VHH binders against CTO1 family protein C17G9.12c. Designs and how they scored, part 32

Target 1, 274 residues: CTO1 family protein C17G9.12c, of Schizosaccharomyces pombe (q9uue0)
Amino acid sequence: MLYIVDFDETITTYDTIHLLAEAVNKPEEWSVISDKYWQEYLAWREALPHSTTLTSYLPLLGGSRYLEEASIKRIEKSQYFSGLSEGALDNIVQLITLRAGFVEFINALVPDLRVSKTIFHVLSVNWSARVIEQTLLHHTDLTADLLCVHANDFDFDTSTNTTNGRILARNASSLLMNSTDKVREFRRIVQTDAVSSPLNVVYIGDSPTDFGCLQISPISILMRSNQKYYDILSRFEDVQLVDISEFPVQKAVPGKKIIYTCSDWCAIQKAFLA
Below, E stands for the ipSAE of ESMFold2; O stands for the ipSAE of OpenDDE; V2 stands for 0.75 times the mean of E and O plus 0.25 times the DockQ between their complexes.

## First folded at step 21 (VHH; framework vhh_7mjh_2)

Design u3 (from t3 with V100I; at its last look DockQ between E and O 0.84; V2 from the best seeds 0.74)
Fold by ESMFold2, look of step 21:
Structure u3 (fold): chain B 274 residues (1-274), chain A 118 residues (1-118)
Amino acid sequence: as target 1 above (274 residues)
Amino acid sequence: EVQLVESGGGLVQPGGSLRLSCAASGFTVSSNYMSWVRQAPGKGLEWIGRIYTKGRTSYNPSLKSLVTISRDNSKNTLYLQMNSLRAEDTATYYCARDQISYTGKDYWGQGTTVTVSS
């Protein structure tokens, strides 16, 4: 099985990006940057047309790129994230909690990961691939050679061993900022790993940045972190939501993409690893 | 399950005051950035202000003197105090768990309607 998995609120219990900003501890400077982003997001959100299908909704989500690029530019121009040590980033790991059942699930996979019977990737719009990687290495039996994180990351000044204020793509062709960016990188992962291994592909995510990958993955799982996104998907004419306990569905409704749903990793383990 | 439920809306006279509440469940308010946003009939969304995880607040400059955001962590509840209300403050008021980058994970309550009339 080739697992491609979102991080924030899919693996973790809460969104972790704000922890990165708080580690800098310049709250006045941060409020200027982040309040501007939120206001721009509100304007963008308001302008979204209604959609009755996931297929028509996905291109609209891609329109968020300009506001995400503006936010990254403000962050970089202000140098807000300059000067963080590796230790400061690693200390954030202690603040992160994982969703129920994840540690058990991933530890059960490790023997198969070591012999390449299964493959595990994280695909995220988060700003620190390092924090993602260290979180997984700290809490699970994963080793670095069994894990690939595709996300953004803070760039480091090698002479000072601190961050230089830039945000760069890591293990991705360009910055990961929205659903269309995740689809781009999902396809790259599948092309390299599915060609070299005869594995079924599973995408697991929880929110609109995952909707593109949920549409195109052979096996798609929505982690129900937020009832809003279950409700949105359930209204699309081209989507069928099915509880993971019914995996695998024998007969799909024609014209609908099956997306399985669950509330924790215990349900995924029961369905896939029982 | 994440829930945000606004309350306290209603009819108020010009010059009056009103306190809106937003009861949260399924997450800890003090662990998240929380916003109040309003939408007047036929108009766009207008950000009112935000409270950060450590309790700092920030406001839309045009509303700064009229509003105060607070929270009660023991009740997991966010508040919006509004004073010196005018007809232009007639709107549906939403509380939201907001975001600092596009994750699509903002969550909104159903809103509570405030009408400022004569």
Scores: ipSAE 0.651, ipTM 0.885, lowest interface PAE 1.5, mean pLDDT 90
Fold by OpenDDE, look of step 21:
Structure u3 (fold): chain B 274 residues (1-274), chain A 118 residues (1-118)
Amino acid sequence: as target 1 above (274 residues)
Amino acid sequence: EVQLVESGGGLVQPGGSLRLSCAASGFTVSSNYMSWVRQAPGKGLEWIGRIYTKGRTSYNPSLKSLVTISRDNSKNTLYLQMNSLRAEDTATYYCARDQISYTGKDYWGQGTTVTVSS
């Protein structure tokens, strides 16, 4: 199986973006940037129409791209992250906690990955692909040759090991800012790594940025990090939520996408590696 | 499960104060950006202020002089203090776990209503 997995609150216990900001330790400057984004987000969120299907909801989610772009531009223009060292980012790894069962799952999976020469993919809108990569390499038996992190990253100068504060795509065709971007990269990954087994692709996510990938992946798993997102998906007429313990469902309801749900990675391990 | 429960709303006289609480479960308040937001009848959402993970606060400039946001980590609870209330402060007040970037991971309580009237 090919695994494509979200990072924040899918693999981790909490969203880790704030740790990046805190690494710079300019709280006043950050608050200006972050408050502006939040206010713009609130306005967008308030104006978001109700949807009865996942299909109709996804384009609406994609409409937030201008918010993300504006925020990134502010960050870059302010040079907030300029001068941040790789070492400072690496220190963030120590602050990140992983969800229960994830390490066990990965460690159980690694032998299979090596035999099949399959890459474990992380797909995230996070700003530090480096932090994601280092986190997984630090806590699991994954090695660099078995892991590919598709995310955003800071532009680092290799001579100084510091960033100029710009945010670039890493292992992605362009910046990853929303569900539409993730879908783009999901398709690219599948086209490259799942040509021989297109039905054995598993996407695991937890939030709206994952909804597009959950819709199109042959096997989709919603990590139940929050009831909110479960509730949103449960209302859609073209979605059928099923507990992972029932994997695989033999008969799908026509017109509905099956999305399996789980609360921890132990359940995923039982379903796929037992 | 993530849950936010606001409390403390009610009837307040003009010139009075409100003290609202937001009890959080399923996540740690001090590990997240938390905001208070309100919505007056027939009006849009208005951002009141925010408290950051390190304890720094930001406020709507129009409300800054009258608002204090705080938290009790031991109770995993967020607070809003607002003084010198006027009729236009009548609204449903919400606490929210803020989205930091692009995830759509904001969470809201059910809200608590404050009515300012003589």
Scores: ipSAE 0.761, ipTM 0.905, lowest interface PAE 0.8, mean pLDDT 94
ESMFold2 (binder alone), look of step 21: mean pLDDT 85; pTM 0.852

Design u4 (from t3 with N32Y; at its last look DockQ between E and O 0.84; V2 from the best seeds 0.00; counts 0 for: pae E 4.0 > 2)
Fold by OpenDDE, look of step 21:
Structure u4 (fold): chain B 274 residues (1-274), chain A 118 residues (1-118)
Amino acid sequence: as target 1 above (274 residues)
Amino acid sequence: EVQLVESGGGLVQPGGSLRLSCAASGFTVSSYYMSWVRQAPGKGLEWIGRIYTKGRTSYNPSLKSLVTISRDNSKNTLYLQMNSLRAEDTATYYCARDQVSYTGKDYWGQGTTVTVSS
C-alpha cells in the first residue's frame, strides 16, 4: 500500500505552526501578522455558505486560498523569518509530540517499505518540511530514503544555514495552502508511485484541508481527533462514514464515498498490518 | 472531543462590567491561540482579542482600553474582562480556538449573551 498522510493533528497531538513562529522570538511582530490573518479568516468564515455534499463543499474551502497567500506575502515582506537558522528549526523537533500508536505503526511498516521500495509520504500545508522530516526521522525507524515530505519550507542558504525568510514548496509543484493544493499534489504522488497498484492508496487526515484527498483516495481514513469534522462529514449526502474496524467494506452505497474513521493509529495498524 | 463552554453572561447596567469564562476540554488552552469574539443582534462578528500560547495578548484597537483577556492553565479556562459597558456592547460573546495558520481548524463555544440595559 501507498500511504499519504497529513501531519498536524494526524500524526501529531496538536498544531505545530506556532512553534515555528516562536522560534524567531519576535512576538510583537508575529502578533501583527497573525492577528491580521485571523481577522480576515473570521470574515471569510462568516460568509461561508452551508453545503449538503462534500462535492459542493470543497470549492468553497478552496476559496480561502487568498487568505493564506496574503499571509505568506506579509510574512515574506516583513522579513519575519529572515536570519532563522536550521538549528533553530531542528530544536522544534523536541517540542513535538506524536499521537499514540503512530510510532508503533511506522516501525511495523518500515520492513515492508524496504522490501517493496515504497516511500512513505507526508502531505502538509505546514511551513517547515524540514521540521516534519526531522520529527519523523527522530522518533521512528524511518530513514530518509523511505520518507518524502510534501510541504512548504523556508528558503535556506546552504553556505550560512540561515533562511532569507521566503517560503517555498518542497517536494511539491507549488506552495501548499489549502485542500485544492493537497489534491493537486496527491494526484502527482499517485501518478508517480502508484501506477502498478492504483487501488492500494491510503490517505489519512483529520481536517478540512484533507477533505479533498479523502474524497478522491481509493482508501480514505479520517483521524477522529475532533468530533467537529466527523459531524460535518456525517451530514454530507455523498459521504458514508464507517469505522476502520469494518475495513474493507464489501458493498459501497452508490453515490457515496466511503471514509473510514479511527481514533488512534493502533486501529490503523490492526486493519492494514495485522 | 474538543469543547468550549462560555459562561458569565447576563444583564448588566450601563457603566458596569462583564467577566466571562470559557471552559475548555479535549485540548490544552495554552497550546493554542485563543480569542474572544462577539456578535451583536443583526450585526457581523467582531473580534475582541486573543491570547497567545506564551501568554501575550492582542486586542481590537477600538476595545483595547476596556478589555483584558487572561487564562488559568490549571483550570484550562479562558477569561474576558470588559469594563465601562455601553448598550452597544450587547451581544453574544464567543470563545474560540484560533487557527495559527492555514489548517482550516477553528472551534467555538455556544456563546453567552450579555445585555447592557438600565
Scores: ipSAE 0.856, ipTM 0.936, lowest interface PAE 0.6, mean pLDDT 95
Fold by ESMFold2, look of step 21:
Parts: C-alpha cells; sequence; structure tokens
Structure u4 (fold): chain B 274 residues (1-274), chain A 118 residues (1-118)
C-alpha cells in the first residue's frame, strides 16, 4: 500500500502552522504581515462562486495561488523567519498532539515499511518539513529512512545555525501552497514509487487543500476533522461519502467518486491492517 | 466539532454601544488567532480586527477608535465591543478563526445582525 497523508488535522489533532509564527515571538511584526494576508483572503473568499460538483469546485480552489505567493514574498522580504533556531523549531514538537490511533497504526506498519511492502509519505502545505519529521520521529517507531516528507521548509544559515528567512520546497518540485500543488506532487510521488507490481495508493486528508488528491487517488479517505468539510463534500453531485467500516464497497454509483470517511486512525487500521 | 456562535446583535440607537459575543466549541480560542469581520447589506466583507493567542490585538485602522476585541479564556468566548455606533455600522458581524496561510479551511459563525437606527 502506498500511503500519501496530509499532516495538519489528519495526523495531528489540531492545525500546527500558526505555531511556526509564534516560535519567532514577534507578534507585532507578524500582525503587519498576517493582517494583509487575511484581507486578501477575505476578498478571495467573497469572490468564490457556488459549486455543485467537486470537479467544478477544484479549479476555484486553485485560484488562491496568487495570494499565497504574495504572502510568502512578504514574509521573505520582511525576513520574519530569519534567525529562528533549530531548538525553537524542535520545541514546537512538544506542543503537537497526534490524532487518536495514529501512533498505533504507524508502529504496526513499521515492519512492512522496513521491507518495502508498504510505503509512507507525508504531503503538506506546512512551512516546516523539519517539524513534521521530528514530530513523527519523536512520537512513533519510525526512523528517518522509512519516512519521506513533501512540504515546505525553512532554509538554514549553517554558520549561525539559524534560519535565513527563506521558505523552500523540500522533496517537491516547487512550493506547496494549495490543492493544485498537492495534486502535482501526488502525481510525482506515484510516478516515482511505481513498482514492478501494483501498489494500491491511498490518500488521506481532512480539508479543501486535500480535495484534489481525494478526487484522483484510487483510495481516498477524508479524516473528519470538522463536520463542515464532510458537509461540503456531501452536497457535491459527483461525490459519494462512505464510512471506512464499509471498505471496500462492492458497487459504486456511476459518475460519483467514492471518498471514505473516518474520525480516527483506529478505523483505518481496522480496515487496512486487520 | 468546531462551532462559532455569535450573539448580542439587535437594534441600537445612533451613538449607542453594543457588545457582541462569539461562543466557541470544539477548540480552544486562546490557541488560535481570532477575528471579527462584518458585512453591510450589499457590501463586501470588512475586517474589523484580530486577537492573537497571547492576547494582543490588531485593528482595521478605519475602525480602531470605535472597537475593542477581548477574550474570556475560561468561557472560551470572544467579544467585540462597539461604541459610538453610526448607521453605517449596520451589518452582519461574524467571528472567524484566522487563516495564518491558506490551508484550505476556515471556520466562521453564522453571524449576528446589528441595526443602527432610530
Amino acid sequence: as target 1 above (274 residues)
Amino acid sequence: EVQLVESGGGLVQPGGSLRLSCAASGFTVSSYYMSWVRQAPGKGLEWIGRIYTKGRTSYNPSLKSLVTISRDNSKNTLYLQMNSLRAEDTATYYCARDQVSYTGKDYWGQGTTVTVSS
């Protein structure tokens, strides 16, 4: 099984990206940058038309790229993340709580990971691949050789052992900022990890940045981090939501993408690792 | 399940004051940046201000003298105090959990309506 998994509110209980800004601990300086982003986000959200299908909704989500690029450019120009220590990033790991059942699921998976019977990737728009990796290594039996994280990351000045203010792609062809970017990298992961025998590909995510990958993955799982996203998907005419306990469904509705749903990793383990 | 429920709206006289509440459930408000946003009838969304996790606030410069955002962590509730209200402040007022960057999600209340009229 090839697992490609979102991080925030899929592996973690809560969103963690705001913790990165707080680690710098310059809230007045951050407010100038983040208030501008929020105003641009509000304008974009107001202009977002209604959609009745996931297929028509996805291009609209992709339209956010310009405001995310503008945000990253403002952050880099201000050098807000310049001078952030590795220790400050590692301390964020202590603040992160994992969703119920994930540690058990991953630890049960490790023997198969060691012999390449299964493969595990994280795919995230988060700004610190380091925090993602350290969180997983700290809480699970994973070792660095069993894990590949595709996300953004802070660039470091090795002479000062601090960040240099840039945000770069890590294990990705370019920055990961929205649903379209995640689909791009999902396809690259699948092509790179093509094996002599087929692996079933599973995408697991919780929110709209995952919706593109949920549409295209052979097996798609929505982690129910919030009823709002379940409700959004349930209204689309081209989506069928099915509880993971019924995996695999025997008969799909023609014209509808099956997306399985669950609330924790215990349900996934029961479905896939029994 | 994350929910935000605004309350305290209603009819108020010009020059009056009003305090809006936003009761949060399913998450801890002090762990996130939180905003108030409003929309006047037939107008676009207007950001009012934000409260940060450590309690500092930031405001839309055009509204700064008229509004105060506060939070009661023991009640998991966000407040918007509005003073010297004018007819142009008639709007639906929403609380929202801020986006730090696009993650593909937002959390908004249904809003509470404030009408400033004699």
Scores: ipSAE 0.310, ipTM 0.690, lowest interface PAE 4.0, mean pLDDT 87
ESMFold2 (binder alone), look of step 21: mean pLDDT 84; pTM 0.847

Design u5 (from t3 with T103H; at its last look DockQ between E and O 0.82; V2 from the best seeds 0.75)
Fold by ESMFold2, look of step 21:
Structure u5 (fold): chain B 274 residues (1-274), chain A 118 residues (1-118)
Amino acid sequence: as target 1 above (274 residues)
Amino acid sequence: EVQLVESGGGLVQPGGSLRLSCAASGFTVSSNYMSWVRQAPGKGLEWIGRIYTKGRTSYNPSLKSLVTISRDNSKNTLYLQMNSLRAEDTATYYCARDQVSYHGKDYWGQGTTVTVSS
């Protein structure tokens, strides 16, 4: 099985990106950057037209690139993230909690990961692949050779061994900012790590940045971190939401994509591992 | 289950004051960025202000002299104090757990309606 998994609020209990900003400890500068993003997001969100299908909704989500790119440009121009040590980033890991059942699920998977019967990837729009990686290594039996994180990351100045203020892609062809970017990288992962059958690919995510991958993955799981996104998906004419306890559904409704739903990793383990 | 419940709305006379509450459950208010946003009838969303994890507040400049955002961490509750209310402050007021980058991870309450009328 090839697992491709979102990080924030899929593996973790809460979104973690604000912890990165807090580690810099420049709250005045951060409010200038972050307030502008939030106001731009509010305007974009309000202007979204109504959509009755996931297929028609996905291009609208792709329209968010300009506001996400503007945010990253403000961050880089201000040099907000310049000067962080790797140790400062690693200290954030102690503040992160994992969703129920994830540690048990991953640790049960390790024997198959070690012999390459199963493959595990994280795919995230987060700004620190390092924090993602260190979180997984510290809380689970994973080792670095069993894990690949596809996300954004802080670039480092090797002369000072601190961040240089730029955000670059790690294990991805370009920055990961929205659902379209996640689909691009999902396809690259599948091309590289395809097992004997594409039917062995599962994507797990919780939010609109995952909706493109949820549409195209052979097995798709929505982690129910936010009732709003369950409700949005449930209204789409081309989507069928099914509780993971019913996996595998024997007969799909023609014209509808099955997306399985669950609230924790215990349910996933029951469905896939025994 | 994450929930945000606004309260304290109602009818108030021009020049009056009102304090809105937003009770949160399923997460810790002080560990998140929290916003107040309002929507007047027939108008778009208007950001009022935000409180950051460490307690710093920021406001829409047009409203800064009229509003104060605070929180009570022991009650996991966010507040919006509004003073010198005018008819144009008639709106539905929402609290939101907002976001710094990721599309679509914001959480919103159902809102509480404030009507300013003589």
Scores: ipSAE 0.669, ipTM 0.892, lowest interface PAE 1.5, mean pLDDT 90
Fold by OpenDDE, look of step 21:
Structure u5 (fold): chain B 274 residues (1-274), chain A 118 residues (1-118)
Amino acid sequence: as target 1 above (274 residues)
Amino acid sequence: EVQLVESGGGLVQPGGSLRLSCAASGFTVSSNYMSWVRQAPGKGLEWIGRIYTKGRTSYNPSLKSLVTISRDNSKNTLYLQMNSLRAEDTATYYCARDQVSYHGKDYWGQGTTVTVSS
């Protein structure tokens, strides 16, 4: 199987992007940037209409891209992250906690990955692909040759090991800022790595930025990090939520996408690696 | 299960104060950005202020002099203090787990209503 997995609150216990800002340790400057984003987000969120189907909801989610782009531009213009070292980012790794069962799952999976020469993919809108990569390499038996992180990253000068504060795509065709962007990269990954087994692709996510990938992946798993997102999906007419313990469903309901749900990675391990 | 529960709303006289609480469960308040937001009847959302993970606070400039946001980590609870209330401060007040970037991770309570009237 090919695994494409979200990072924040899918693999980790909490969202980690704020740790990047804290690494710079300019709280006043950061508050200006972050507050502006939040206010714009509130306006967007308030204007977001409700949908009765996942299909109709996804384009609406895609409308948030301008918020993310504006924020990134502010960050770059302010040069907030300019001068940040790779070492400072690496120190963030020790602050990150992983969800229960994830390490066990990955360590159980690694032998299979090596035999099949299959890559474990992480797909995230996070700004530090480096932090994601280092986190997984630090806590699991994954090695660099078995892991590919598709996310945003800071532009680093290899001679100084510091960033100029710009944010670039890493292992992605362009910046990853919303659900639509993740779908784009999901399709690219599948086209490259799942040509021989297109039905054995598993996407695992936890939040609306994952909804697009959950819709199109042959096997989709919602990590139940927040009941809110479960509730949203449960109301869609074109979605059928099923507990991962019932994998695989033998008969799909016509017109509905099956999305399996789980509370921890132990359940995923039981379903796929037992 | 993630949950936010606001409390402390009610009727307040002009010139009075409000003290609202937001009890969180399923996540740690001090590990997230937390905001207070309000919505007056027939009006849009208004951002009141934010407390960052390191304890720094930011406020809406129009409300800054009257607002204090704090938290009790031992209780995993967020607080809002507002003084010198006026009729226009009548609103439903919400606490929210907010975001640096849109990951779909914002979470709101059910809100608590404050009515300022003589």
Scores: ipSAE 0.774, ipTM 0.917, lowest interface PAE 0.7, mean pLDDT 94
ESMFold2 (binder alone), look of step 21: mean pLDDT 85; pTM 0.860

Design u6 (from t1 with S101R S102Y; at its last look DockQ between E and O 0.83; V2 from the best seeds 0.75)
Fold by OpenDDE, look of step 21:
Formats: C-alpha cells, structure tokens, sequence
Structure u6 (fold): chain B 274 residues (1-274), chain A 118 residues (1-118)
C-alpha cells in the first residue's frame, strides 16, 4: 500500500501556516501581506460559482492559483522571511499537535514500510516542507529514508543556515499552490512508486485542496475535520461517500467516485493494518 | 463541529453604535485569524477588520477610526464595536475564520443584520 497524505488538519489538529509567519516576529509587515491576500480572496470567493459535480468543481478551485502566486510574490519581494534560520523553523515543531491515532497508525505501519522499502508521502501546499518533515520525524518512528515530503520550502543557504526569503518547491516539479498542483504531483508520485501496484494507492485529505487527489486516487479517504467538506462532497452527483468501516465496497455505482470517510486515524489503522 | 454564531444585530439610529458578538465552537479563536465582513443589500462583501492569533488587529482603512475588534478567549468569542453609524452601514455582518492560503477552510457564521435608520 502506497500512502499519500495531506498535512494540515489531516495529520495535524489545526492549520500550521500562521506558525511560520510568527517565526519571523514581524507582525506589522506580515499583516500588510496577509490582509492583502485575504481581501483578494474575499473577492474571488464571492465570485465563485456553485457546482453539482466534483468534476466541474475542480477547475474552479484551480482558479485560485493567481491569488496564491500573488501572495508568494509579495512575500518574496518584501523579503519577509529573509534571514530566518533553520533553527527558528525547527522550533515550530514543538508547537504542532497531531490528530489522535496518527502516531499509532504510523508506528504500526513503519515495520511494513521497512520490509517493502516503501516511502510514506506527505503532499501539502504548506510553505515549509522542513517543518512537516521534522514534525513527523520527531513524533513518530518514521526515519528520513521512509519519508518524502512534497511541499514548498524556503531557499536556505547551507553555509549560513538562513533563508533568503524565497519559496521553492521541495520534492515537487514546481510550487504547490492549489488542488491542481497537488494532482500533478500525485500523478508523479504514483508513476514513480506505484508502477507494480497502481490500485494500492491511498490518498488521505480533509479539504478542497485535496479534492482533486481524492477524485483520482484508487482509494480515497476524507478525514472528517469539518462537516462542511463532507456536506460539499455529499451534494456532488458524481461522488459516493462511504464510511471507512465499510471498506472495501464491493459494488461501485457507475459514474460515481467512492470516497471513504473517517473521523480518526484509528479507523484507518483498523481498515488497512488490522 | 465548527460553528460561528453572530448576534447583536438590530435597529440602530444614525450616530449610534453597534456591538456584535461571534461565538465560536469547534476551534479556538485565539489560534486562528478572525475577521469581520459585511454585505450591504445589493452590494459585495466588504472587509471590516481582522484580529490575529497574538491579538494584533488590522482594519479597513475606510473604517479604521470607527471600528474596534476584540475577543474573549475564555468565552471563545469575537466582538465588533462600530461607532457613529450611518445609513450606509446597514448590512449583514459576518464573522469568519480567515486564512493565509486557500484551503476552503474559511468558516462563516449565518450573519446578523444591522439596520441604521431614523
């Protein structure tokens, strides 16, 4: 089984992006950048049409990329993160909490990963792949050789261990900004690591940025971090939501993608590792 | 379950003030960016202001002199104070958990309506 998993509020209990910003400790400068993004987002959100299918919804989600790109450009231009040390990022790890059952799941999975030489993949639009990696290495039995984090990261100078404030792709072909980008990297990962077992790929996510991967993955799991996303998916004509306890469903409805739902990682462990 | 519930709306006379509350559940307000947004009849969304995780506030420049956003962490509640109201301040007011990037995880309340009229 190949696992590709989202990070924020899939693995963690809350979104961690604000912790990155706070690591710089320039709240006034950050507010200028963040307020601008939010205002632009509000305009985009208001104009977003409704969809009756996941298929028609995904292109609309992809339309948000220009907002994300503009924000990153502002961040880089302002050099907001310039001078930030790797140590400062590493200190963020202790502030991050993981969802119940995740550590147990991973620790139960690690022996299998070692035997099969399979990598556990994290796929995220987060701006610090380093923080993601260090978080998992710190809290679980995962080792660096079993983990690959596909996310954005800061451009660090290895001689000074500080960043010039630029944001780059880490273990991705280009920056990860939206659902479309995640789909791109999902396909790349599967092509590389699941050639012999293309049907044994599991994607786990919790939010709209994951919807594209949930649609195309052979096995898809929605972590029920919020009822909102469950409700959105439940209204789509081309989606069938099924509780993970019913895995595997034997009869698929033609024209509908089965997405399993779960409330915690214990249920996932029971379904796949019991 | 995440929920935001606004309250405190109603009829206000010109020159009066509004004080709105937003009770949050399912997450803590001091661990998220929280905003107030309003929509006047037939108009688009207008950002009022934001309070950051560490308590810093930021406001729409056009409203800054009239607005104060605060929170009570013990009650997990967000507040909006707005003074010197005019007819054009008539709108539905929403509290929202906002975000730094799009994930679809901006949560909104049902809104509370404020009508400014003599």
Amino acid sequence: as target 1 above (274 residues)
Amino acid sequence: EVQLVESGGGLVQPGGSLRLSCAASGFTVDSNYMSWVRQAPGKGLEWIGRIYTKGRTSYNPSLQSLVTISRDNSKNTLYLQMNSLRAEDTATYYCARDQVRYTGKDYWGQGTTVTVSS
Scores: ipSAE 0.865, ipTM 0.954, lowest interface PAE 0.6, mean pLDDT 95
Fold by ESMFold2, look of step 21:
Structure u6 (fold): chain B 274 residues (1-274), chain A 118 residues (1-118)
Amino acid sequence: as target 1 above (274 residues)
Amino acid sequence: EVQLVESGGGLVQPGGSLRLSCAASGFTVDSNYMSWVRQAPGKGLEWIGRIYTKGRTSYNPSLQSLVTISRDNSKNTLYLQMNSLRAEDTATYYCARDQVRYTGKDYWGQGTTVTVSS
């Protein structure tokens, strides 16, 4: 099984980006950056057309790129993230809590990971692949050789061992900012790992950045971090939401993509590893 | 399950004051950035202000003198105090868990309606 998994609010209980920003402890500078982003987001969100299918909705989500690029440019021009040590980033790991059942799920998976019967990837729009990696290594039996994280990351100045203020892609062809970027990298991961069977690939995510991958993955799981996203997907004429306890569905409704739903990793473990 | 429930709206006379509440469940208001946003009938969304995790607030400059955002962490509740209300402040007022990069994870209440009319 090739697992491709979102991080924030899929593996973690809460979104972790605030922890990254707050570790810098420059609240006035952060307000200038983040308030501008939120206002631009509000304008973009208001302008989204109504859509009755996931297929027609996904291109609209790609329209968020310009506001994400503007935000990253503001961050880099201000040098907001410059000067963070590895230790400062590692301290954030201690503040992160994981969703129920994840540690048990991943630790049960480790023997198969070691012998390459299964493969585990994280695919995220997060800004610190390091924090993702250290969180997984700290809380689970994963070792660095069993884990691949595809995300953005802070660039480091090796002479000072601190961040230099730039955000770059890690294990990805370019920055990961929205759903279309995740689809691009999802396809790259699948092509690289030589997994040709549709039944061998599962994508797990919780929110609109995952919707593209949820549409195209052979097995798709929505982690119900928020009822809003369940409701959005349930309105689409080309989507069928099914509780993971019914995996695998014997017959799909014609013309609809099956997306399984669950609230924790215990349900996933029962469905796949029981 | 994340829920945001606004309350405290209603009819108020011009020049009056009103305090809106937003009860949150499924997350803690002090571990998230929270916003108030309003929408007048037939108009676009207008950001009112934000409260950060450590309690710092920021406001739309056009509304800054008229509004105050606060929270009560023991009740997991966000507040919007509005003063010197005018007819143009008639709107549906939403509280939102907001975001600082695109995640699509912003969450909104259903809103509470304020009508300022003499």
Scores: ipSAE 0.579, ipTM 0.863, lowest interface PAE 1.9, mean pLDDT 89
ESMFold2 (binder alone), look of step 21: mean pLDDT 83; pTM 0.838

